VH-VL binders against q95uq1. Designs and how they scored, part 17

Target 1, 197 residues: q95uq1
Amino acid sequence: MSDNHEEESNVPAYVPGKHVSVDQLKQQDAEDEALKRYKESLLGTGVHAPKDDPRKLVIKEMKIQIEGRPDTIYPLDTKELIKEMKTKPFVLKESCHYKITLTFNIQHDIVSGLKQTNTVYRKGIKVSTEKHMLGSFAPQALAHSVTNPRHGWEEAPSGMLARGSYTAKVVFTDDDNEEHLSVEYAFSIKSDWKSDD

## First folded at step 4 (VH-VL)

Design b03 (framework fv_zilovertamab)
Fold by ESMFold2-Fast, scan of step 4:
Formats: sequence, C-alpha cells, structure tokens
Structure b03 (fold): chain C 197 residues (1-197), chain A 119 residues (1-119), chain B 107 residues (1-107)
Amino acid sequence: as target 1 above (197 residues)
Amino acid sequence: QVQLQESGPGLVKPSQTLSLTCTVSGYTFTDYYIHWVRQAPGQGLEWMGIIYPSGGSTSYAQKFKDRLTISKDTSKNQVVLTMTNMDPVDTATYYCARGYSYGWPFDYWGHGTLVTVSS
Amino acid sequence: DIVMTQTPLSLPVTPGEPASISCRASQSVSTYLAWYQQKPGQAPRLLIYKASTRATGIPPRFSGSGYGTDFTLTINNIESEDAAYYFCQQRYDYPLTFGEGTKVEIK
C-alpha cells in the first residue's frame, strides 16, 4: 500500500492546547459549505433558464431611493408581483431627490441595447415620455444592477399642478425591437411626507 | 447556523387582532424574502404572503389581503405578521419561511407557532 | 389559483421497498415544483426543487421527476425514518399552492 506520497501523509500531528473537537469543526464547515452550494445552485440554474421559460429579462426588484429617506423595494420576479405593483404606490415629496435601481437577470443569450420607455399619466392624460438606455447584458449567475439617473439624483416636480396621483407604464425593449416586459406602477407627489404616519 | 423562530400568543379571541413575530439569525436579513404559511390542524399548507425585508415590499394572497399586513424591523432582524378580525377557522400553526427568487423553494422554515382562536 | 392534486393521500410501505407519490397541477408549471417532507410536530423540510434537483443534505434515495402538469416523488429504498407527510408545491405563479399531502406510513 505504501508509496512515497502516502508515506508523507502518515505522520501524526501533535497540537497542545487544542480545545475544539474535530467533529464540531467539520460540522460548522459543512453547514457553511452547504449554504454556499445551495446559493450557487440557485444562481447557476437561474441564469440557464428552463426550455419552457422564454423570458430573456427577469427583473428581481425595483428600488426607489430618496435622499434622506428609507429605501422602498418592490420584488418583481413573478407575474403576480408585477401585476400588484400598481396597487402599491410610492410617495415623492415635491422637489425631493430620488433615483431608481433595477436588479435583474438575463436568460438564454445576450440582450443588446436594453432600453426602457417610461410613460407617465395623470388622470388619464400623458404628461411625459422618457427613454433611457440601460446597456447590453449577458447571462450570468449574479444579477445585473442599473440605476437611473446614472449620476446624481433626479428632482421631483413641485407646485400645485405637479401635486397629485400618477400612473406610469414602463416598457423594456432592445436593439432588435424585442419587447421583453411591460410594468405598470403608481406614485404620488405630495407637499409633505405622510408615508410615516 | 440559519434559524427562523416564530413567537406570539397561543390564544386569540374571535374578532381580535393577531400579531406574530419571525426572528431570523445566521444570515444577512436583507438577502432573502420571508414568507408566511399556515396549516390548520390535520390539514395542508396555505401560503399567506411575502415580504422583501430590505425595503419592506409585500404581497398577499387574495383571501387575506383585506386583513393581513406583513412588516419588518431591520434593527431586530424581525418580520411581523398582523391579521385583524380573527375567526375560529384561522386556528392553525403559523410558519415563517425563507425564500430567494422566482421558482425557488423555501429552504429554511421556523418551528411554527400554534394559534388557537376560541372564545 | 393553480390547484395541486396528490395521489395517493395515504401510502403504507415496507422498509426497503420503493415508494412513489404523484402530483398533478391544474395547468403547466414547467419545472417550478418543489417537494417537502413534514414529520409530526415539525416544520416542513425541503427535499426536491425545480422538479428534479435534490436539496443539499437530502439522501440520494429521494428523487423527483416530471414536467408540466405531472410530477412524481420517488423514494427508492424506504427507511423507517421516512414515515412522514409529503407535500408538493408549485412555484410557477402566486399565490403559491400546495398539494393536500401524502401520509407515508411504515408497516
């Protein structure tokens, strides 16, 4: 049985002052490794979509960040959560500074020139349409993240005509004119923060 | 390592409000969703709702949406289920469970807490 | 809501025998199906997800198969500790829904 390599591994080690059992150390390492493997398994299979899931764009969440206020996060990785988004409006105080971050996965192949078209309505009347280029993204285990504006903050409108309830529709398309997703959401512009009441 | 624990009253009177707390440890609180699932004695599992603890975004099953609220306290690593107007048919073991992303399972569950609704 | 139907609801088995539990969805859920084990007085434990992927720490005697509307959980060499309720769950759409459960009893 013995050979040169195995002979080296047969030397016993003596460690005085050892207070932790080998079984305890192995158990802790196994638990940490199991969690890591579980997360890696989920992320790995997530980027290689099932044959019957044709989605190239899967939005995990949308985060509304307002300067000086807690973040508001909408999970959007299921059809039902996307449909419910418009029933959960967020509040912007007039002239506040805000930004929106999207976290998403890409499945199947590279999406080139992903862009969003955001149309805002008030009482059924279109008040703005903005187009923002997000970039090109490849399938990968870790989610992509894009913040708009890319630099600094957007400033919310102000004044009596700006205050009120809004609905919006955002459509995600790419350079091949493929429409990946459409999401409806709602928000209001108020004179003061009432969300904490 | 990872642990979820429910706590709250074991007995609630009809028409009263239920408040249950799910305390988590052993992982980053904001990395995972928390769901609430209940199980009536001798019956199957029923999904109630979900929260993303980082921002507090929630979604509820249609059956519960008029009386169920799920909230979070990030400083305590806790998720709170509040349900108004309790009825004897709401007698069940209530579980919180950890989730991750679309299509992926509950990998860790709390021990469950039995709530009996009786006069 | 997607309705999940399990068959059989009660399954007596002898140790060492194979056991199979079926789960049928009222509409296609692709591969977004999980299986859980629940012993009396305990929380459910994840066994299988994405129809056929074994969860970390689950013995290889447990396997899942199926696609679309018809799914099967198989225990190839049943042990006495496998006496429990088994639930399927679709994770394709909200609300998340479970099968009624199958009680596996060791003879």
Scores: ipSAE 0.000, ipTM 0.446, lowest interface PAE 15.7, mean pLDDT 79

Design c01 (framework fv_indenebart)
Fold by ESMFold2-Fast, scan of step 4:
Structure c01 (fold): chain C 197 residues (1-197), chain A 118 residues (1-118), chain B 115 residues (1-115)
Amino acid sequence: as target 1 above (197 residues)
Amino acid sequence: EVQLLESGGGLVQPGGSLRLSCAASGFTFSSYYMSWVRQAPGKGLEWVSSISGSGGSTYYADSVKGRFTISRDNSKNTLYLQMNSLRAEDTAVYYCAKYSSGWPFDYWGQGTTVTVSS
Amino acid sequence: QAVLTQPASLSASPGASASLTCTLRSGINVGTYRIYWYQQKPGSPPQYLLRYKSDSDKQQGSGVPSRFSGSKDASANAGILLISGLQSEDEADYYCMIRHSDAYVFGGGTKLTVL
């Protein structure tokens, strides 16, 4: 997912977006039926935000795809599943080709400029930091999906020094610098696959 | 010891067809991508096609798409390349190569010669 | 325009060093690619030599002498294969390769003559 060297923190300048609720968007244009219908199409039909769930970003699952291997899927739509993730590491063989897909819902408000910052650690030492812009997303019934890399595959590191156990922390933020979610996960790099990997 | 042995090459007329085979031994064949790489007389290497261990994913160079089909029989440890609508520019030595993720073409066969001529 | 460009030929004396370049086309950043190197001697199939992406992501092929090494020249947008202490048996064709857009792209090859 990332280079063995810390990624440069060159981030394009963001024009901070304004936080606007779904309800406020509808109310402001009550007398303009065309604009109201347009906003309703952006927000989707049948949008359900649980009153007892304040989350704006809900990750439904994370899917690890490895070329020539079965997919590994982590359901992440509860706080308990997110906490358990680091106890269930996935395995990458040295130099294998992989990609990661996130499937998620947005609740309550449109999120502008959603990005992820993924930091990888080994033996307590930070080995890489990657920042990826995911895009802007509205509440809708159908889940959003983002794959990294968008095209082709990422290649896992190799060599004696690359083998071992890793932990990672991914943090999701937006153009307003709101932190939506932080997830810790684990993986290992091995010289070969085991039958149950 | 990894061994790859190509066969099926020969002289064929333009527009003709030919099927190449590669017999593999010394590794768990079904666990690895396999590839065909060719080399025209006196020229460089050109990747032709690759197939996943299960056979579920295939990739082709633009120059051969629609004309060549890569396949494998894991029960026989054999890789195939079906070549249709052959052209003079397909004349080359065709190598069978093992592909390990991160070590593409880590082992090669001796090659089989395909000559497309009238 | 070729994705990878290599000089057609290079000659050097025994004991000298040779730097073989592999230049990526404008618009393709060498910094993001793992570059693979292959050696082909007359009458033989190619042999894997090494790969290089960065100092932390590089690997020597089994049995490949340490006098073969990889690096990059970012200003030239190029990968480099360095062969030090040239020996007569190093006379061969050398190919670079990258994976780009679900394809494997070889350079045109450099024929190294040791005289």
Scores: ipSAE 0.000, ipTM 0.427, lowest interface PAE 20.3, mean pLDDT 80

Design c02 (framework fv_indenebart)
Fold by ESMFold2-Fast, scan of step 4:
Parts: sequence; C-alpha cells; structure tokens
Structure c02 (fold): chain C 197 residues (1-197), chain A 119 residues (1-119), chain B 115 residues (1-115)
Amino acid sequence: as target 1 above (197 residues)
Amino acid sequence: EVQLLESGGGLVQPGGSLRLSCAASGFTFSDYYMSWVRQAPGKGLEWVSSISYSGDSTYYADSVKGRFTISRDNSKNTLYLQMNSLRAEDTAVYYCARGYESGWYFDYWGQGTTVTVSS
Amino acid sequence: QAVLTQPASLSASPGASASLTCTLRSGINVGSYRIYWYQQKPGSPPQYLLRYKSDSNKQQGSGVPSRFSGSKDASANAGILLISGLQSEDEADYYCMIWHRSAYVFGGGTKLTVL
C-alpha cells in the first residue's frame, strides 16, 4: 500500500492579522473576480528579476528555532549551500519545542498553491511523509516568510526508539505540479544538548 | 473593448528573418502577460512564447529557443516577436494572446498574421 | 510521446450531449492540473471557454453558456469538456491546454461535428 499522507487539507481558511490568501478566493464567481483583482494588484508591483537567475523560487534561508536556545540559520540561496545542508545536521533534544521558518523570494511570476512535501528517513527507510500548503506568493522585493507551525511550537519526539540520526528531503511544488526546488537535510534527536550543539 | 492587432506577417525564404508586432488597446497593457501562439495550415495550436508584465521573464517553446525573441514596449502598448533562422515548419498563422493570472490562460486573442516560409 | 491527447474527431446529434476528452501522459497526474478549454470556429481565432481543476476551483469564460462544463475522469487520467443540448453553432475545433513546467501545452484538438 502507499504511505502517502495528504495533510494539505488542513490549510487554515483565514490567518489573523494577514490578508485573505489567493487560495481562499477561488471558490465562487465573486471570489474569482476578487482573485483576479488581487493577482493583478500583486503582478503590478514591477519587481525586477535578475536576468542571470531563471529561478521562480529562491530560498534565502531556513531557520530552526528551539525554545530557550539560539536560532540555527542555514543560508540556502546558492546551489552550493543547498548541497551542504545534508552535511551540517541540526540537533533536537527529545521533547524540546521547535519551529522552522523559511524565508524566500518569488521571481518572474506568481507561484500559486506553493506546497512542500517533506519525507523523513532513518537508516535509509522512509519514516514519514508530510505535506504542507504554504500559500500563493507574488514577486516582491521583500522576502516572504512562512513558519511551521504557524502558531506555537512543535514538540520533538521522545523515547529510546525516537533517538537517533535522520535524513530528510523536502520538495517544493505548485498547483500546476511544477517542481521548483528539492533540498536534502539531516538532523538528530538526542537525550540532551551537547556544549557544541 | 479589448483589441489585439497583429502585423508583420508575410512570405520569407528559409534562413530569413521577420518581426511580428501586436498592437494592444482597451486595457492596461503593462498589467498583463502576453503570448504568441501559432497554428500551421490545417493543424492544431502550438504555444510559441510568453513574456511577463515588465519583460523581465520570457518563456519559449523548445522548437523556437535560440531563434525567436519575444519583447514588449509598454510605452507603445506593443508586443513583438523577432523570428530568425526561419524554417519551413515555422509556416503558420501567428496569434497574439493576452495572458491572465500570471499568464495561466489566454482570455483574448487577435485575428492572427500569416507567416509563410518557402523558397 | 504527447503530453496531451485528444480524439481527432467526434460526431453527435443536435440536442444530445458531447463528452470531449483530454488525456494526460502516463506519469502526469490529471488531479494536479487546471485544464483550460478553447473553441475555434473556421476562419476565427480561438475563444476561451473555461478552466477546471476541481468543483471548488473552476471558472467559466465571459459569455460562455452554462451548457458547457468541465470535469475530470481520474481513472482515465483525463480532463473532460461536456457540451449538453448540442446546437449547430457548437460545431468547431476544441482544444485543451495545461501549464506544465514553464510551458503551455495544447492538445491536438477535436473536431466536433453536429449532425
């Protein structure tokens, strides 16, 4: 059987303190008109994309935030830095509270229905697959930022079976099934922090 | 009223060059993606090229990459297609089309201009 | 191998319904795509009809009658254009289209004859 778990259906209908997302406007004829005006407004920003960079999605950094500890930041805006990710694992103490923030630019065109599929492996065996809908984003000079979870903290697993080394692959796709980027990274779950973590 | 009017088509020899124009009116030209779509005699539609609002992003069908260049002049409300190294298989009616929602679809089309490549 | 495949021709009687298919190549899941439909009458440029991704993500073109509708057949990996209550004026070529990996891809077109 397939272990594909679709969690995209859990996308919130409204984000407090934010504008209504493009994806939320696609349900009715009136919402289609609002979507058209919204996209036209975004696309009218006139943001220049570098001619030497054909990418539509540029991840600037991935930030790992752990409650009570300094942030760990991975710059990812070059192919070399992306390849280095898997050789620089981060550490999570069992039961710690954490969250991950992606900072990125969209270039050239609106990306509609940007989603990530994160697959985690242990000893080469697939442990989990999780999908998250990030939203729809337009080109703009200031970077976009998305945090998972959107509210509060995630809790790291605990127990002797959870401790160990992991690798993960995250793939970014959109509503048209275009694959924008794939990043491999590594992490470990430990019983306690080390001085050099 | 949205209008797209193509011009510049004609008869050219293989290896020759031709420049197509599309004059747009009835909408804010700089707010829309623009595209060229062609149709060979008695055949189906084939997308050729698209250009973003500012002209910063261009896209090309594999069959025309390196030979055709799409461009636009927002001050003149005009879309262009520079066609170089023309081949017999480039013979077609060339339509100018307005892209909507980041160019996801073509909501308005011109009447087309005919390009014939033969000796 | 074509990305989108459409039957070359289809015939139906006035007043009946016509179901036009647009089949995606193996390895491309129709569930993930918006399928756009265009109508072209002889001597005219194409006209946008509608788009369909799902029942909650679809849009009718301006002036397009409600008897034109979109759907999908997941088992066939195909997009469907349904034309109900066929009229002689519906005789035309019909094209499907998707946006796939920074390119527009058109189907080969189906010539619908109403007789």
Scores: ipSAE 0.000, ipTM 0.442, lowest interface PAE 15.0, mean pLDDT 80

Design d01 (framework fv_patritumab)
Fold by ESMFold2-Fast, scan of step 4:
Structure d01 (fold): chain C 197 residues (1-197), chain A 117 residues (1-117), chain B 113 residues (1-113)
Amino acid sequence: as target 1 above (197 residues)
Amino acid sequence: QVQLQQWGAGLLKPSETLSLTCAVYGGSFSGYYWSWIRQPPGKGLEWIGEIYHSGSTNYNPSLKSRVTISVETSKNQFSLKLSSVTAADTAVYYCARYSSGWPFDYWGRGTLVTVSS
Amino acid sequence: DIEMTQSPDSLAVSLGERATINCRSSQSVLYSSNNKNYLAWYQQNPGQPPKLLIYWASTRESGVPDRFSGSGSGTDFTLTISSLQAEDVAVYYCQQRYDTPYTFGQGTKVEIK
């Protein structure tokens, strides 16, 4: 059974200006004949991906943006990079403002109602589960981009009990309950930034 | 036809900051990663880093503490800054568009940067 | 980082003869989900930027002559020029595109005997 019960479940939640249809992309190929053929090969009759790549969702990267701090970027387009992510925790200062941007490709077919379920653990105990609807996305040559929150910033927790080390697991599913990707990561909430953060 | 044109300072003193710019003509800037690669005279190629039109970057860890790549989307330009240069940073610097596993690489002509005391 | 090693460093071949260049990666560049090797070959002439010849280990870039072929899988790759022409005198580089940082081999200089 579909787990899309949100009021906004069929509304895309992505960065303005990142929306390019397959038809619009084909219309842009006035550069040369070889580039037109290349774009047609990506946008044609249902062969929009490498022949042997069955993935419908390919995440290129996850970017963590913290107001007033350098961005933290995790490339995720290979299996080794996905596994490496949990060995490279990021730090959030209590009450800091942050947002997370995913850059990704869709292959083979439209993914309807793409959503992420993020579960956070502390010392093996589940402390929160958040679900975010990302939207519906079509195969196209240009990468899609989604930022959460869509507007403004999310605020990190604060207080003595909130500080500490966390692990998390994010799972990407769609309206058909197909699981596309699962990623484990780690982070810490601290009272102030370290020099190497 | 996509063309990359690059420019910037060619002669630097040790400790200065290298600044190079690359402009994209004849094709779409959006939807691609744009890279900087360098080649010391008579030596091989070293990837420096890449940037997406949104400003998202990936850097070579060996250079990450000194490198900043930025984008000016309104001008279809991206730029490299490399701080605290030494003679080891003497190289031809290339801007390029390429993707893992896909055809149609586009490269700038290269800019020779010489760092001498 | 994935380390790329080419052999030989230089190669002298007569016109019309076969040239073979080897490239080894310190770890596999085969992505199991799509069975593609994320390995590219470049040709570089003096004073020019590198030109892509081959991607996915064996797929020729558009406009590249069919005398150029790539083979191999996992960690061991070969670029073959079946019948060397004068314009093929250049330095050749392999590159892995499996993981950042993207890394290149040290290069192989191809010369005419």
Scores: ipSAE 0.000, ipTM 0.439, lowest interface PAE 17.2, mean pLDDT 80

Design d02 (framework fv_patritumab)
Fold by ESMFold2-Fast, scan of step 4:
Structure d02 (fold): chain C 197 residues (1-197), chain A 118 residues (1-118), chain B 113 residues (1-113)
Amino acid sequence: as target 1 above (197 residues)
Amino acid sequence: QVQLQQWGAGLLKPSETLSLTCAVYGGSFSDYYWSWIRQPPGKGLEWIGEIDHSGSTNYNPSLKSRVTISVETSKNQFSLKLSSVTAADTAVYYCARGYESGWPFDYWGRGTLVTVSS
Amino acid sequence: DIEMTQSPDSLAVSLGERATINCRSSQSVLHSSNNKNYLAWYQQNPGQPPKLLIYKASTRESGVPDRFSGSGSGTDFTLTISSLQAEDVAVYYCQQRYSDPYTFGQGTKVEIK
């Protein structure tokens, strides 16, 4: 029943207006040079979004780190790669220590209150929902990075009832409930690792 | 050493339901996917579907309306039911093990010849 | 569905000679994130179930002789038997496991001259 998790946020010290274009923000600040410079430090004066790419959120990769194992990296910067996630499950050994890092860009406009909702299913039945507030992010050349957990490791479940195959859906939304991205993926929990793939 | 033993009725009439069972000995059951694959005489292999110990299934769409795979985890057994059989369902049926969904099949049962004739 | 096509349908080679079997998929079976091809090869002797030889296009299954090797990427794959032995007379199948339904090639029969 309790699907809410404590919100995690890495919000910039200054948050510009929500869902306002970069050009409009710069225009509004024309008469206040100090505020304009501060906003430009967050937005990046040299940020160039492709005109043929309307996405505001571009996930470059998802990295799954398991203690004692090689990293698994999923490039997700195209729609084709995102669709592959559902057909390429990753394996977690019961009780293993793991963490997941998302690397992403924001394009066109500031995204305020970016939130991820991750729902896990077994045989089509919802078994858990986790919600994480990621923060507010501005367009910039350098990619943003968020790791869950922020410190240390998560521990995978254990026992016969926990073992088996899972599907999951993660949805990224913002303060206006605009859906930026939805990714379906699969994973399994096993008693031991098989030989290197 | 892992062994898959399979059994079931090998002679059927059109419209009947095929029922086969596979039992797993000598290895872990709950960490794997269990599949059924068939092979018509003189022809190639066709994957039917898979199941894990919790009962999660995935079926070949061409057979999905007629196929049911079930599991008896306490017995390390899984079973295939294929309804409304026709002569086109005449084949050797194999059970097999995969480490993960879609993983290659590393252990196979000996096969059960199923003949559908009037 | 991903269609798998093998060539040739049959192959006759002398003992100790190289045998080469090709497999082509109608779409790529390469997962770009882990750079692995979801392609397997099986050997089937008459009256026996198939036996896994190679998975992930080039990884040899435990216990399989090193004369068997797999190569290729994306849509074009090859199984090579470097020095054919008498026990290698069989039908060989490729299989993609990139997307369900998991599909097999039509098979290549290998015979000794």
Scores: ipSAE 0.000, ipTM 0.528, lowest interface PAE 13.0, mean pLDDT 82

Design e01 (framework fv_tixagevimab)
Fold by ESMFold2-Fast, scan of step 4:
Structure e01 (fold): chain C 197 residues (1-197), chain A 118 residues (1-118), chain B 109 residues (1-109)
Amino acid sequence: as target 1 above (197 residues)
Amino acid sequence: QMQLVQSGPEVKKPGTSVKVSCKASGFTFTYSAVQWVRQARGQRLEWIGWIVVGSGDTNYAQKFQERVTITRDMSTSTAYMELSSLRSEDTAVYYCAAYSSGWPFDYWGQGTMVTVSS
Amino acid sequence: EIVLTQSPGTLSLSPGERATLSCRASQSVSSSYLAWYQQKPGQAPRLLIYKASSRATGIPDRFSGSGSGTDFTLTISRLEPEDFAVYYCQQRDSSPPYTFGQGTKVEIK
């Protein structure tokens, strides 16, 4: 077997010059939806979970979307990345519009009534506590996605007293009051997106 | 633990059709997609098409759309690929594979040699 | 349809060397749907990498995948004798048809 023969074997197949029809594209979309449903069924409970991983909630990423700006994505699928979150603060310009999307998997068993409690601190003083019900989720191959707020945008505070550095702690619990995960993070509210002095 | 077992070798004359079977063992067949690919001796892998077993939905590569039909029989856990209007260029090993793009593994059949000669 | 072009066609290396294989798509492919296969003569293909960078079950850690958009790479950090084979990329993007690249043969120098 020669190199020339093998190179000829690697020549790309003929590509027809015809465009895919509208009907063919619609058929492909329907097939992809069917494949997605069966893909979810195929993997079931435990296929994505390492045998030694006891976690029922695995957050893959947290995405911070700010109107008119590029998305900021924090991968959080390891314990190390979760611990590092507090050292990687994000910036919100006062009065900006933002939303946060969590992408996560559930392992081992159904989690009923998953909720997050987010407590924000400034100089050690608790300034807010917010509770959001996320829903009930089953183990499946494809990640679940939840955006807060569900509709529209959240508005960042404004004014001289609102500007500054904050720390926050979010705790994920369920209807049985089982604590699944706790994440500490930090952020700043600034007058502009420019680097601070 | 799913295994795919394909039908035996075929020798066909040009202009005829061949139907290759791919029998799955294991209960995940209902939840899989089965793709068919072929490879002529010393040549590259060439994708033919796939079927989503649960729904029966199919898709084919443009090169084969007029000549190939992929089907399945859920009662026997078997997928089929039928290729018509055979030419000598269709001489190849034909493989079936059960998969999901999210799976950390695939299940492949052993391959079926189809020889087209006059 | 999405055309995958692999380069080089043939990669001649010695055991112990690093192999870097390229797969370029004619249009953007979701990384979630890019896979890499190894094939040895007389055998069915073997899945190496799925979702562009995740190693399949039983695959040694010397194999790694990277890339996004139209440019994807398979790296074998230190070639072992059993790694001399043909390697194929495949896209299974959200909208079929699915396609394979033409293959890269990794052979002994």
Scores: ipSAE 0.000, ipTM 0.396, lowest interface PAE 19.9, mean pLDDT 78

Design f01 (framework fv_sonavibart)
Fold by ESMFold2-Fast, scan of step 4:
Structure f01 (fold): chain C 197 residues (1-197), chain A 125 residues (1-125), chain B 103 residues (1-103)
Amino acid sequence: as target 1 above (197 residues)
Amino acid sequence: QVQLQQSGPGLVKPSQTLSLTCAISGDSVSSYSAAWNWIRQSPSRGLEWLGRTYYRSTWYNDYAESVKSRITINPDTSKNQFSLQLNSVTPEDTAVYYCARGYSSTWYEDYFDYWGQGTMVTVSS
Amino acid sequence: DIQMTQSPSSLSASVGDRVTITCRTSQSIRSYLNWYQQKPGKAPKLLIYAASSLQSGVPSRFSGSGSGTDFTLTISSLQPEDFATYYCQQDYTFGQGTKVEIK
């Protein structure tokens, strides 16, 4: 109803949105068919998901690595394990260096532009929202692995106002805005590894 | 958002075939993340799952044992819809029929997150 | 096949009441149980999936708990729009329903 838009300014290449040629439609159909054939060829290489498993993204585990300390690993490949994660918080010491690694499989389709949106809450109040592009991934037998940050370490906050209990929600989406998974988890920031803040 | 819209007759005579259609918008009938279900509801039997169709490199169908010999559920990718055919109907097939999308992040179950409006089907003369 | 039993079949409650509905399965289903609300003349609406996950857009007064064979749907403070029939579901089997009526 705007009906007053608009013009892309490349004079030799601009095509009005209402003018759709048969060749253009055939080209789109052919590209969709090529993508379908490509997906089928990947499945044909022996990458088979159970017929009753609708998941395109299967998180096997989330690993929390803290510099100088043992890794904390959360298996997440079932609904029950995902639910349990929010009841098993991990601890970060003020200013500690940490990174998080996701290990996962892709099933059925290529997932293009997989990204995570992580929202952190304290006492019900949103304190941060971070978005991270993970990449594009194909179905394969071997699990994919992505670490954030990819280079170096992330630093935990510091100060008496930063100490306390947090909850977080991470949502995985792709370039088509399809939501693949949502996980809730908890953590705390403390002044020392042995302290009871 | 996903919407399911049902169409089909409200009255069917005994021994005839019941045919219902469910049109899908906001998702594809061939989506790998979805299964397309028919569920009916009657006062005597409550909510009763009848069957589903879904695409995973090829089309699959699963049917409830009670109707397996009489039921066919077919997808139509060109119209983005799926249908129910139930043969040799009796008055016991009188029910409200719903189409529903099954969706799950696990391989153990489907939860039905979107439902059609329902079609009341009466089997009588 | 796994049998499901809901209790009670019906209950009477007042606005503001805490309402608890239970669903028991004949064998363990881990956490793969879903809850639905149905109002007269309408299709069922998903409330809770995987025993305790709240569906987007559903009020926080609804909660689910349980695992294995015993599951509970709780409405912490009943509102006028909550008078309805509630169903549990696992796989392709539904419970018989619990009708929540005005006292």
Scores: ipSAE 0.000, ipTM 0.452, lowest interface PAE 13.3, mean pLDDT 81

